# VHH binders against Beta-methylmalyl-CoA dehydratase (mch), part 2

Target 1, 351 residues: Beta-methylmalyl-CoA dehydratase (mch), of Chloroflexus aurantiacus (a9wc34)
Amino acid sequence: SAKTNPGNFFEDFRLGQTIVHATPRTITEGDVALYTSLYGSRFALTSSTPFAQSLGLERAPIDSLLVFHIVFGKTVPDISLNAIANLGYAGGRFGAVVYPGDTLSTTSKVIGLRQNKDGKTGVVYVHSVGVNQWDEVVLEYIRWVMVRKRDPNAPAPETVVPDLPDSVPVTDLTVPYTVSAANYNLAHAGSNYLWDDYEVGEKIDHVDGVTIEEAEHMQATRLYQNTARVHFNLHVEREGRFGRRIVYGGHIISLARSLSFNGLANALSIAAINSGRHTNPSFAGDTIYAWSEILAKMAIPGRTDIGALRVRTVATKDRPCHDFPYRDAEGNYDPAVVLDFDYTVLMPRRG

## First folded at step 4 (VHH)

Design A11 (from L12 with P98D D100S; framework vhh_lunsekimig_d3)
Fold by ESMFold2-Fast, scan of step 4:
Structure A11 (fold): chain B 351 residues (1-351), chain A 121 residues (1-121)
Amino acid sequence: as target 1 above (351 residues)
Amino acid sequence: EVQLVESGGGVVQPGGSLRLSCAASGFTFSEYALYWYRQAAGIERELIASITSGGSTNYVDSVKGRFTISRDNSENTMYLQMNSLRAEDTGLYYCAADFSDWYGEDAFDIWGQGTLVTVSS
């Protein structure tokens, strides 16, 4: 029937196409509880209303990554239902603070198209914008996704690859916090190390590993409404390339972020996603480890109480990170690396 | 460094047997579907057999019942046991893994070097 959406294939996309994604979604306390149970996050900002209030917020906000997953999930039926892999992110900027009870909606614009040399797939570049019920931007980002062709003989479109920003400028960051040394509880935050204590080039092993479970990932993909067939449908995927479902790359981002509490406890929230790449597939049964490098320390104009820290977090599967696996001299990723995530966090300063 | 290395090819008489091996390194072998292709002189490469990460197998009709594909994840090795060989089985046999989804702009199937099988009396 013409009434059903079987998803789009590569040849269905057009440069400049605008898509209004169905449907708006209110984020509830139930969604927050489910998200917390998936990752076991220890960050005080999203766990404690009194802690959030000490920073000038009304209550504990929705985690930046849950906002990301909800906004992203709305794009799936139109952009990535028939996707093979979500390849990367750039120019991600978080805007208005999201609280339980807020309603989010998403729109996207196709900004680039490239057919792969295999003739079976292509890459679609999209700029997506999530807004709340008052049309305030809560998140905007660029992502690119590898999508199957319906017909290998269909003509290739003109190749257009957008210029991707290297980072979100510090002047574009939303800084919703007011930090008072008298009210900031270091013991409750989980660390004595603040913005001043980190050094550019410092590498931090987050030590612990977490094994992905089938039911855990299915709960995640349902919570986010990320119904891409590669994550969702085992009947199709058991006869596919890997013989199994592939873990959503955003699930790896959330696991790595949660692991990074051990070493980065005072990183209050993610203010920007500068770049992200899903470098190798992950599956249920894989054990995820992570490490981080401090890339830059940035002053927030007019602020002495809070600063920005640019961080790379690398996630690996079945490989501990004590020796900081990443890229070789030729720029090739270690086969165990599944995530290369470059982001900006907001962190209190000593004053 | 991602590599596939075939071995076990040779000359065999009709009705004979050979076992091909494909040794893999530089990727998580157990997670990928793997393939054997055959290329005869002047003919396009043909998929002969496949095995998924879960162990499900498929064969082209001409070899079904004669060839058996298997994998040993502990040794990072895939095998093709070839029985009741015929003259038409002659060709270069290639081991392959499909990495096109994960290696970006120039992503292609990862191929081994090939191993020659000649069936002749």
Scores: ipSAE 0.006, ipTM 0.289, lowest interface PAE 10.0, mean pLDDT 87

Design A12 (from L12 with G104S D106G; framework vhh_lunsekimig_d3)
Fold by ESMFold2-Fast, scan of step 4:
Structure A12 (fold): chain B 351 residues (1-351), chain A 121 residues (1-121)
Amino acid sequence: as target 1 above (351 residues)
Amino acid sequence: EVQLVESGGGVVQPGGSLRLSCAASGFTFSEYALYWYRQAAGIERELIASITSGGSTNYVDSVKGRFTISRDNSENTMYLQMNSLRAEDTGLYYCAAPFDDWYSEGAFDIWGQGTLVTVSS
């Protein structure tokens, strides 16, 4: 029927196309509870209203990654329902703080198209913007996704690959916190290590592993409304590429972020996603471990109470991270690496 | 480095059998569906057999009951057992895996070089 959306294939996209995604969504306290239970997050900012209020916020905010997943999920029926893989992220900038009761809506623009040399797939580059009920940007980012062709013999479109930023500049970061050293509760935060205590090049093993379950990743993808068939439809996927559903790459990001509390407890929120790569697929039964490297320490102009850290977090499947697996001498990822995530966090300073 | 290496082709008389092998190097194919294609003279390359990561198989009608695709994930090897061979089975046989290079912007099928199967008296 013309009334149904079977998802777009690569041939259906055009450069400059804009899409207002259906439907606006109010984030409820029930959504927060489900997100917390999926990851067991220990971060005080999103768990404690008094802690959040001590930093100048009205209440405990919605986790940056839950904002990301909800904004991302709204794009799926139009952009990636027939996707093979979400390939990466760039230029991700968080804006206005989101609270329970806020309503988010998402709009996207196709900014690039490239057919792969195999003639069966292509890459769609999309700039997506999430706004709240006040039309304030809460998140904007670029992602690119590999999408199947409906007909392998269809001609290739004109190739356009956008210039991707290497990072979000520190001057573009939203810093909603006011930190008083006298009032910052280190015991409640879970660590005595602040921005001052980290060194560029420092590597941190987050120690623990978490095994993904079928019901778990299905609940995650449902919460986010990420209904891409590769994550959702086992009847199709049992005869597909892997014979089973692939875990949504964003689920791995949230698992890695939650594991990173052990070593980065004072990383209050993610202010930017500079790049992200889902380097190998993940499945139910895989055990996820993570480690992080401090890439840069950045002063926030005009602020002495808070700084920014640029962090790489690497996630692995079925491999503990005590030896910091990453890339070999030729630049190829270790087969156990499933995530290479470059992001900027905000962290209190001693003044 | 990332490569599929085929073996087992040759000349066989009608009614004979051949077993083709396709060994993967530079990647672990246990997570991928795997394919055998055939290219006969004057005909475009066609998919003749496939096997999913879970072991489900599919065949083009002309080879059903005669050909069997299988995989050994411990050896990173895929096989095509060809029985009751006919003159029309003559052609270049290619193994293929869809290899998505998620650490770059590309996806590509990994193709073997092809192995020639000739069915003649």
Scores: ipSAE 0.006, ipTM 0.321, lowest interface PAE 9.8, mean pLDDT 87

Design A15 (from L12 with A33D T52Y; framework vhh_lunsekimig_d3)
Fold by ESMFold2-Fast, scan of step 4:
Structure A15 (fold): chain B 351 residues (1-351), chain A 121 residues (1-121)
Amino acid sequence: as target 1 above (351 residues)
Amino acid sequence: EVQLVESGGGVVQPGGSLRLSCAASGFTFSEYDLYWYRQAAGIERELIASIYSGGSTNYVDSVKGRFTISRDNSENTMYLQMNSLRAEDTGLYYCAAPFDDWYGEDAFDIWGQGTLVTVSS
């Protein structure tokens, strides 16, 4: 029927195409409660209104990753309903602080297209922008996704692969916090280690593992409205590649972020996603572990109270991270690695 | 290196049996759907049997009840047991696996070299 959206296939996309995604969504405290229950996050900024207020915010804000998932989920019916895999991210910049009661909407632009060697699939590169009810950017990012062709015999488009930024410059970061040493409660934050205490090249094992459940990842993908068929439709996926549904890769990002509290408790928020890769699929029954490396320490221009850390967090399935599994000398990932996530966090400093 | 290597082809009389093997290396075999294709002279390569990572199977009508596809994930090997062979079963048999290179951001099929099955005297 003309009235239904069966999702777009690779050949339906055009370079320069702009898509205004349906529907705007108001984020409620019920959404926050569901997100908190999925990950058991311990970060004080998003858990404590008095703690957030001590940093100059109106109240406890919406977690950066919940903003990410909601903005991302709005793109799914138009971009990735028929996706095989969402491959990666670049140039992710968080903007205006989001609070419960704010309404988000998303628009995307197709910035690249490449047909794969199999002739049956292709990669779509999109630049997506999420805004609040005042048209302030809350998140912008590039992602690319592998999508099926409707007809393998359809002609390939001209190949255009965009130049992806290596990172979001510190001058482009939104820093909404004002940190006062007198008001920053280290005990409530959960750690005595501030920006000053971390060293470039330092590796941190986040120790704990969390086993994914079917109901858990279905609740996550439903909360985010990420209805991509590979995550959602067991009837189709039963006869598909894995015989089961794949966990949404963003769920792995949130699990890894939650685990990273143990070692990075004072990382207030994610200000940028520089690069992210989903390196292998994850399924219900997998136990996720994570470790992080400090890639860079950056001063925020004009600020002595807060700094930025560029962090790589690696997540593994069924593989503890005490020896920091990652890539070998040839650049091949350890088979247990499911996430390679390069991001910038904001952290208080002693000045 | 990702590889599929077929074996077990040969010459067999009508009504006879053969078991084809497809040995895989360089990838996590248990996570992949695996296929047997047949290429007969003058005919396009056709999918004859599938075994999905979850264990379900599918067959083209001409081989249902005669051919059985199976996999041994511990040995990284897929099999095609062919019974009650007919002259029309003659052809090159290829095993194949779809390969999504998430890191390389590409998809392609991994093909074996083929193994010849001839049903004649």
Scores: ipSAE 0.036, ipTM 0.496, lowest interface PAE 5.4, mean pLDDT 90

Design A16 (from L12 with A33Y I110Y; framework vhh_lunsekimig_d3)
Fold by ESMFold2-Fast, scan of step 4:
Structure A16 (fold): chain B 351 residues (1-351), chain A 121 residues (1-121)
Amino acid sequence: as target 1 above (351 residues)
Amino acid sequence: EVQLVESGGGVVQPGGSLRLSCAASGFTFSEYYLYWYRQAAGIERELIASITSGGSTNYVDSVKGRFTISRDNSENTMYLQMNSLRAEDTGLYYCAAPFDDWYGEDAFDYWGQGTLVTVSS
């Protein structure tokens, strides 16, 4: 039917295509409560209005990853409804602070296309921009997603793979000018370790694991409106690639971020996603563990009270991280690694 | 390194039975959807049976009721029990597992080397 959207297949995308995604969405206190319940986040900035106000913010802001998931979810009906897997991210830059009551909308541009050798799927590269009701950018990022072909015999498009940035430069990071760590409460934050106390190359085991539940993941993907069939439709997926629904890779990001509080409690809101890869599928019943490595310490021009910390967080399934599983000598990921996430956080520092 | 190794093929008379095995290594076997494909002379390789990670099975009409696919996750092995064999079942049988290089560029299935089944009087 002309009135229904069955989603786009690989053949439907064109290089340079711009898509304004339906529908704008106001983020409510209810959305925040659901998000907090799904991950059990302990970060003081997003859970305490007085704590956030002591740092110069209006109130407790929306978690950067919830902003990410909402912006991402808006792209799904047009880009990834018929997706096999969301493969990775690059050049993610967070902008204006988002508060409960703000309305977000998303627009994407197709910046690359590549048909896979199987002839059944292809990879679509998109640059997505989320804005608030004031048309201020809250998030922009590049992602690439593997999408099914409607017809394996359809001709392949010319292969165009975009030049992906290695990282977001510190000069491009958004640090609200009202934010100040002068009155930072170490006891309420949960750790005495500030930016000054971390060293490049330091590895941190976040210790505990969390088992993914079927209903938990369905609640998460509904909250984000990520209605990709691989996450939603068990009737189809019983006869699909894994015989079961796969977990949205962003759910793994949020679980790993929540676990990282143990060791990185003073890592405030994420300022950038430099790169991220979903290296193996995850399913309900898997237990997620995480560890992090400090990749870089960066001074923020004009600031003595806040610094930037570049972090790699690795998530594993059914595999504790005390020995820091990652890649072997040949560069292959350990089969238990499900997430390789390189991001930049803002952290208080001694003046 | 991912490996799939088929065994159990051979020569059998019409109406006979064979059990094929596919031994897997180098990946978390229990989490994968697994397939049996058949390639007969002059015919393209075709999917004949599949089993999901949860144990649900599917078959092409020509083998339904005669062939049974199963898996033993403790032994990292998939099986194909073939009963009431016919001359048209003659072919090279492959096991396969779907694989994406999710951090790389290509999507492809892992394939075994195949095991030959000959049904002749």
Scores: ipSAE 0.012, ipTM 0.342, lowest interface PAE 8.7, mean pLDDT 88

Design A25 (from L12K with A33G I111Y; framework vhh_3k1k_2)
Fold by ESMFold2-Fast, scan of step 4:
Structure A25 (fold): chain B 351 residues (1-351), chain A 122 residues (1-122)
Amino acid sequence: as target 1 above (351 residues)
Amino acid sequence: QVQLVESGGALVQPGGSLRLSCAASGFTFSEYGMRWYRQAPGKEREWVAGISGSGGSTSYEDSVKGRFTISRDDARNTVYLQMNSLKPEDTAVYYCAAPFDDWYGEDAFDYWGQGTQVTVSS
């Protein structure tokens, strides 16, 4: 029927196409509680209203990754319902702080198309923008996703691959002007290590592992409204590519972020997603471990109390990270690596 | 390192049969679907057959359906393509491919074998 949305196939996308995603969504305290229960996040800024207020915020803000998942989830029926894999992210910039009670809406623009050599799939590059009820940008990012073709014999579009930024420049980072680290409580934050204490090239094993459960992942995908068939529909996926549903790559990002508290407790918020790749699929029953490397230390213009760290966090399945698995000399990922995530965090510094 | 090694290609008469093999290493073979592609001279690669990681589902290009059978042996990390009732139009280099989503890079088929030549001629 014309009244139903069966999802778009590769042939349905056009370069320059703008999609206003249905429907705006108010984030509630219930959404925050569900998110916290899925990952057990310990970061003080998003866990404690008094802590957030001592730093100059109105209350505990919504976790940047929950903002990401909700903005991303709104794009799924139009962009990735028929997706095979969400391949990566670039140029992710967080904007206005989001609080419980805020309403988010998402719009996307198709910025690139590439048919794969098989003639049966293609890659769609989209620039997505999430805004709050006052039309302030809360998140913008580029992602690319492999989508099935409806008809393998349909003509290929002209190949257009956008120039993906290597990183979000420090001058483009949003630091709320009310935020101040003057009254920073190290004991409540959970670590004495501040921006000054980290060194470029330092590698940090986050030690612990967390096993993914079927019901947990279904709760996560429902919370985010990420209804892509590969995550949602076991009847189809039982006879599909893997014989089972695959875990949403963003779930792995949140698990890795939560694990990274052990070693990066003072990484207050994610200000940017410079790049991210889902390098291998994950499934319920897999145990996720993570490690991080400090890639760069950046001063924020006009600020002496807060700095930025560029961090790579690598997640693995069923493989502890004490030896920092990543890529070999030829650039091939270790088969246990499921996430390569390059992001920028804001962290207090000694003034 | 993901590695795929095809074997079994040969010259065969029309109506004949061949079995191609693809030995896989460097990944958890039983978790992934496997695919066969072919490329005839002067043409682009075309998909021929696929098998899910569970082995529970198989799929075929219309022109080979009923003549070709894809199967797998997870204990030996090997996928097979049994080709029956071969036609001159089946002449091509046959390639084994590991999953459609890229393990790294943006190309869905970075993990290709070297290919094995099948020639159907009288």
Scores: ipSAE 0.005, ipTM 0.236, lowest interface PAE 10.6, mean pLDDT 87

Design A26 (from L12K with G53W I111Y; framework vhh_3k1k_2)
Fold by ESMFold2-Fast, scan of step 4:
Structure A26 (fold): chain B 351 residues (1-351), chain A 122 residues (1-122)
Amino acid sequence: as target 1 above (351 residues)
Amino acid sequence: QVQLVESGGALVQPGGSLRLSCAASGFTFSEYAMRWYRQAPGKEREWVAGISWSGGSTSYEDSVKGRFTISRDDARNTVYLQMNSLKPEDTAVYYCAAPFDDWYGEDAFDYWGQGTQVTVSS
């Protein structure tokens, strides 16, 4: 029927195309409770309204990654319902703070297209923007996704691959916090280590592992409305590429972030996603471990109370991270590495 | 490097049986679904059978259903196709296939073996 949307195939995208995604969504405290339950997050900022208020916020805000997942999920029916894999992220900048009761909507622009050598798939590059009910940007980012062709004999479009930024400049970061030594409770935050205590090149093993369950990742992808068939439809996927559903890569990001509390407890929020790659698929039954490296320490212009850390977090499946698995000499990822995530966090500093 | 090596192809009489094997290396075999395809002279490659990563689900093209059985042995990194009640129209080169994506390189493709010839005639 003309009334149904079976999703877009590679041939349906056009360079410069703008897509306004259905439907706006109000984030409730129930959504926050579900998100917290999925990951067991220990970060004080999103768990404690008094703690958030001590940093100048109205109340405990919505976790940056929950904002990311909701904004991302809105794009799925139009961009990635027929996707094979979400390949990566770049230039992710968080804007206005989101609170329970705020309503988010998403719009995307196609900024690049490339047909793969197999002639059956192509890569779509999109720039997506999430806004709140006052049209303030809460998140913007670039992602690229591998999508099936409807007809292998359809002609390839002109190949356009956008220039991807290496990082979000520190001058573009939103810093909504006001920190004072008198008001910052180190015991409640969970660590005595602040921005000043970390060193560039420092590697941190987050120690613990968490096993993914079928019901767990299905609950996550439902919460985010990420209805891509590779995550949702076992009837189709049991005959597909892996014979099972693939865990949404964003679920791995949230698991790794949660694990990183052990070593990075004072990393208040994610201010930017500089680069992210889902390097190998993850499945129910996999046990996720993570480690992080401090890539850079950045001063926030005009601020002595808070700074930025650029962090790489690597997640692995069924492989503890005490020896920091990553890439070989040829640049190939260890088969156990499922996430390579380069992001910027905001952390209090001693004035 | 991903490699698939088929074996077991032979000349067999109508109504006979044959077992094909495919030895896999260069990837985590137990995490991937495996498939068998065939190609007769002058025809396109045709999907024949599939088995899920766990072995808990199998699927077949209608013309072979009830006659062919796909199975796997993860300890030996091998997928099998047991072919019973063979017919002349089953004559083809049989190929083992594993779906393989270049997750970080952006290209998707199926890895194919070199094939093994099955001929059903007197």
Scores: ipSAE 0.012, ipTM 0.415, lowest interface PAE 8.9, mean pLDDT 89

Design A27 (from L12K with G53D A108Y; framework vhh_3k1k_2)
Fold by ESMFold2-Fast, scan of step 4:
Structure A27 (fold): chain B 351 residues (1-351), chain A 122 residues (1-122)
Amino acid sequence: as target 1 above (351 residues)
Amino acid sequence: QVQLVESGGALVQPGGSLRLSCAASGFTFSEYAMRWYRQAPGKEREWVAGISDSGGSTSYEDSVKGRFTISRDDARNTVYLQMNSLKPEDTAVYYCAAPFDDWYGEDYFDIWGQGTQVTVSS
């Protein structure tokens, strides 16, 4: 029947196409509780309403990554239901603070298309924008996804690969916090180390490992409404490329963020996603470890109370990070590396 | 460097048996499903058998079901195809294949071995 959406294949996308994704979604405190349970996050900003209020917020906000996953999930039926893999992100900028009770909706624009040399797949580049009920941007980002072709003999479109920004400029960051040294509780935050205490090039092992479970990942994909068949449909995937469902790459981002509390407890929120690459697939049963490197320290114009850190977090599967696995001298990723995530966090300064 | 190397192809009599091996290197073998294909002269390459990354699921083309068995040994990074009750129609070059993603390079492709010749004499 014409009444069903079987998902789009590579041939169905057009450069410049705008897609308004169904359906708007109100984020409830129940959604927040489910997200917290999936990752066991210890960050005080999203765990404590009094702590958030001490920073000038109305209440504990929705975690930046939960905002990301919900905005992303709305795009799946139209963009990536027939996807093989979500490949990466660029230019991710968080805007208005999201609170429980806010309603989010998502719209995407196709900004690039490239058919792969196999003739069976192509890469779709999209710029997605999530807004709240007042049409304020809460998140915008570019992602690219590898999508199956319906017909291998269908002609290739003109190849257009967009210029991907290297980073979100510090002047474009949303900084919703007002930090007072008298009101910032270091014990409640979980660390005495503030923006001033980190150095460019510093490497931080987040120590612990967390094993992914099938039920955990299925709960995550359902919470986010990320129903891509590679994550959702075991009947199809048991005879597919890996013989099982692959883990949503964003789930790995949230696990790595949660692990990074140990070493980066005062990183209040993610303000920008500069680059993210899912360098190898992950599966239920894999144990995720993470480490981070401080890439840059940025002053926020006009502010002495808060600064920005550009951070690379690397996640590995079944490989502890005490020796900081990443890329070899030839630029090849270690086979255990599953995530290369370059992002900007906001962190209080001593002043 | 990702590589698959088939071996075990030989000349056999009808009704005979043969075991093919495919040695994998350059990737984490235990994380990938593996497949066997074959190609006879003047014909298209056809799928023969598949095995999931865990080894818990196997699948076969109808003409070989009950005669061929696919298996894997992750400690040796090897996938096998046990071929029983061979027929002249099974004469072909047999290829091992793995779905591979260059996740960072944004390419999707299947990696293929160079093949091993199986000839079932009349």
Scores: ipSAE 0.006, ipTM 0.290, lowest interface PAE 9.7, mean pLDDT 88

Design B07 (from L12H with S56Y; framework vhh_8h63_2)
Fold by ESMFold2-Fast, scan of step 4:
Structure B07 (fold): chain B 351 residues (1-351), chain A 121 residues (1-121)
Amino acid sequence: as target 1 above (351 residues)
Amino acid sequence: ELQLVESGGGLVQAGGSLTVSCAASGFTFSEYAMGWSRQAPGKERELVAGITSGGYTYYADTVKGRFTISRDNAKNTLYLQMNSLKPEDTAMYYCAAPFDDWYGEDAFDIWGQGTQVTVSG
């Protein structure tokens, strides 16, 4: 039908083009309750208004990953409907704190284009920005996606590949907390271990496993409005690649984050997403385990009360993480690894 | 820049064996899932075999026990070893990559130009 959005092909993108994604969305207490229930999140910041207020916030904020899923979900029909592959993410930076009742809208700008030598596909680099009702940035990130051409004979655009950051610099992090040792309740937070207690190279097994249920995953993708057929339509996917629906990679990220409370309870929020990969498919019935490695400890400029940790969290399916499965000496992932996630968290300091 | 080039197709008698290969370039091959699909005239494409970056393999029921998918990450090459070939295996065989679905995007397959496999009986 002419009234439907058929999505964009490679030729439809223009360098500097701005795409305003439909539709703005108010995040409600109901959305928070659903998110918490899907993952069993124990983080005090997003569960307790008095705890959040002790850190200088108005109330318990919306979880960073829920903000991410909602902002990202809005881009799908315009950016990736005719995509062949989502190739990567860079520079994921969280901005203004989001609270229940805030309305988010998403806009993307095309920042690079590169036609592949096959003449049938091209790579589109987009900078996506989520804002609240006051036009304050709540999340920005770069992603690049391989998209089909409508006409192989269409002329190639000038090749422009943006410089992609390896990580979000600490100077760019939003640190909305005011931390006082006298007011930070370690018992309510769930751990006595603060930024000072972690070591670069330290590996932490998050111990517990959680089995994914079919209805759980459908609820998650609906909450995020990520309506990709591969996640939604079992009738079609029974005859597809795996004979069943594949789990959305972001669902695994949120499960791994929730599991990481056991070992990283004082990691208040995710301030940045530096990179990530979904290395193997996950399905309903799989049991997810996770472990983390401390990649870097970073001082926040002008702050002695709070610091940043760069963390790798690895998620596995049907395999406990006591031996920290990851890559072999040749760089090949362990078959059980389903997520390799590099991100930055904010954590209080003792002194 | 991503490129997939299939080779090794041809004519083979029923009960015979054939190996098709796919040379991949323009992406970090070792970090992506790869697969083989096929399309016979008048039928939809079907994925017959897949292998993830971590080595998990999938096979369609029609080929399970007869076909073996493997990868050589040092050569950026994907293989499909086909044994006990049947006339109904006659199809154009396509290399497919990648199965990247980080952050809930559609996991769409990149397709090569294909290589024809014909099984006489």
Scores: ipSAE 0.006, ipTM 0.376, lowest interface PAE 9.7, mean pLDDT 86

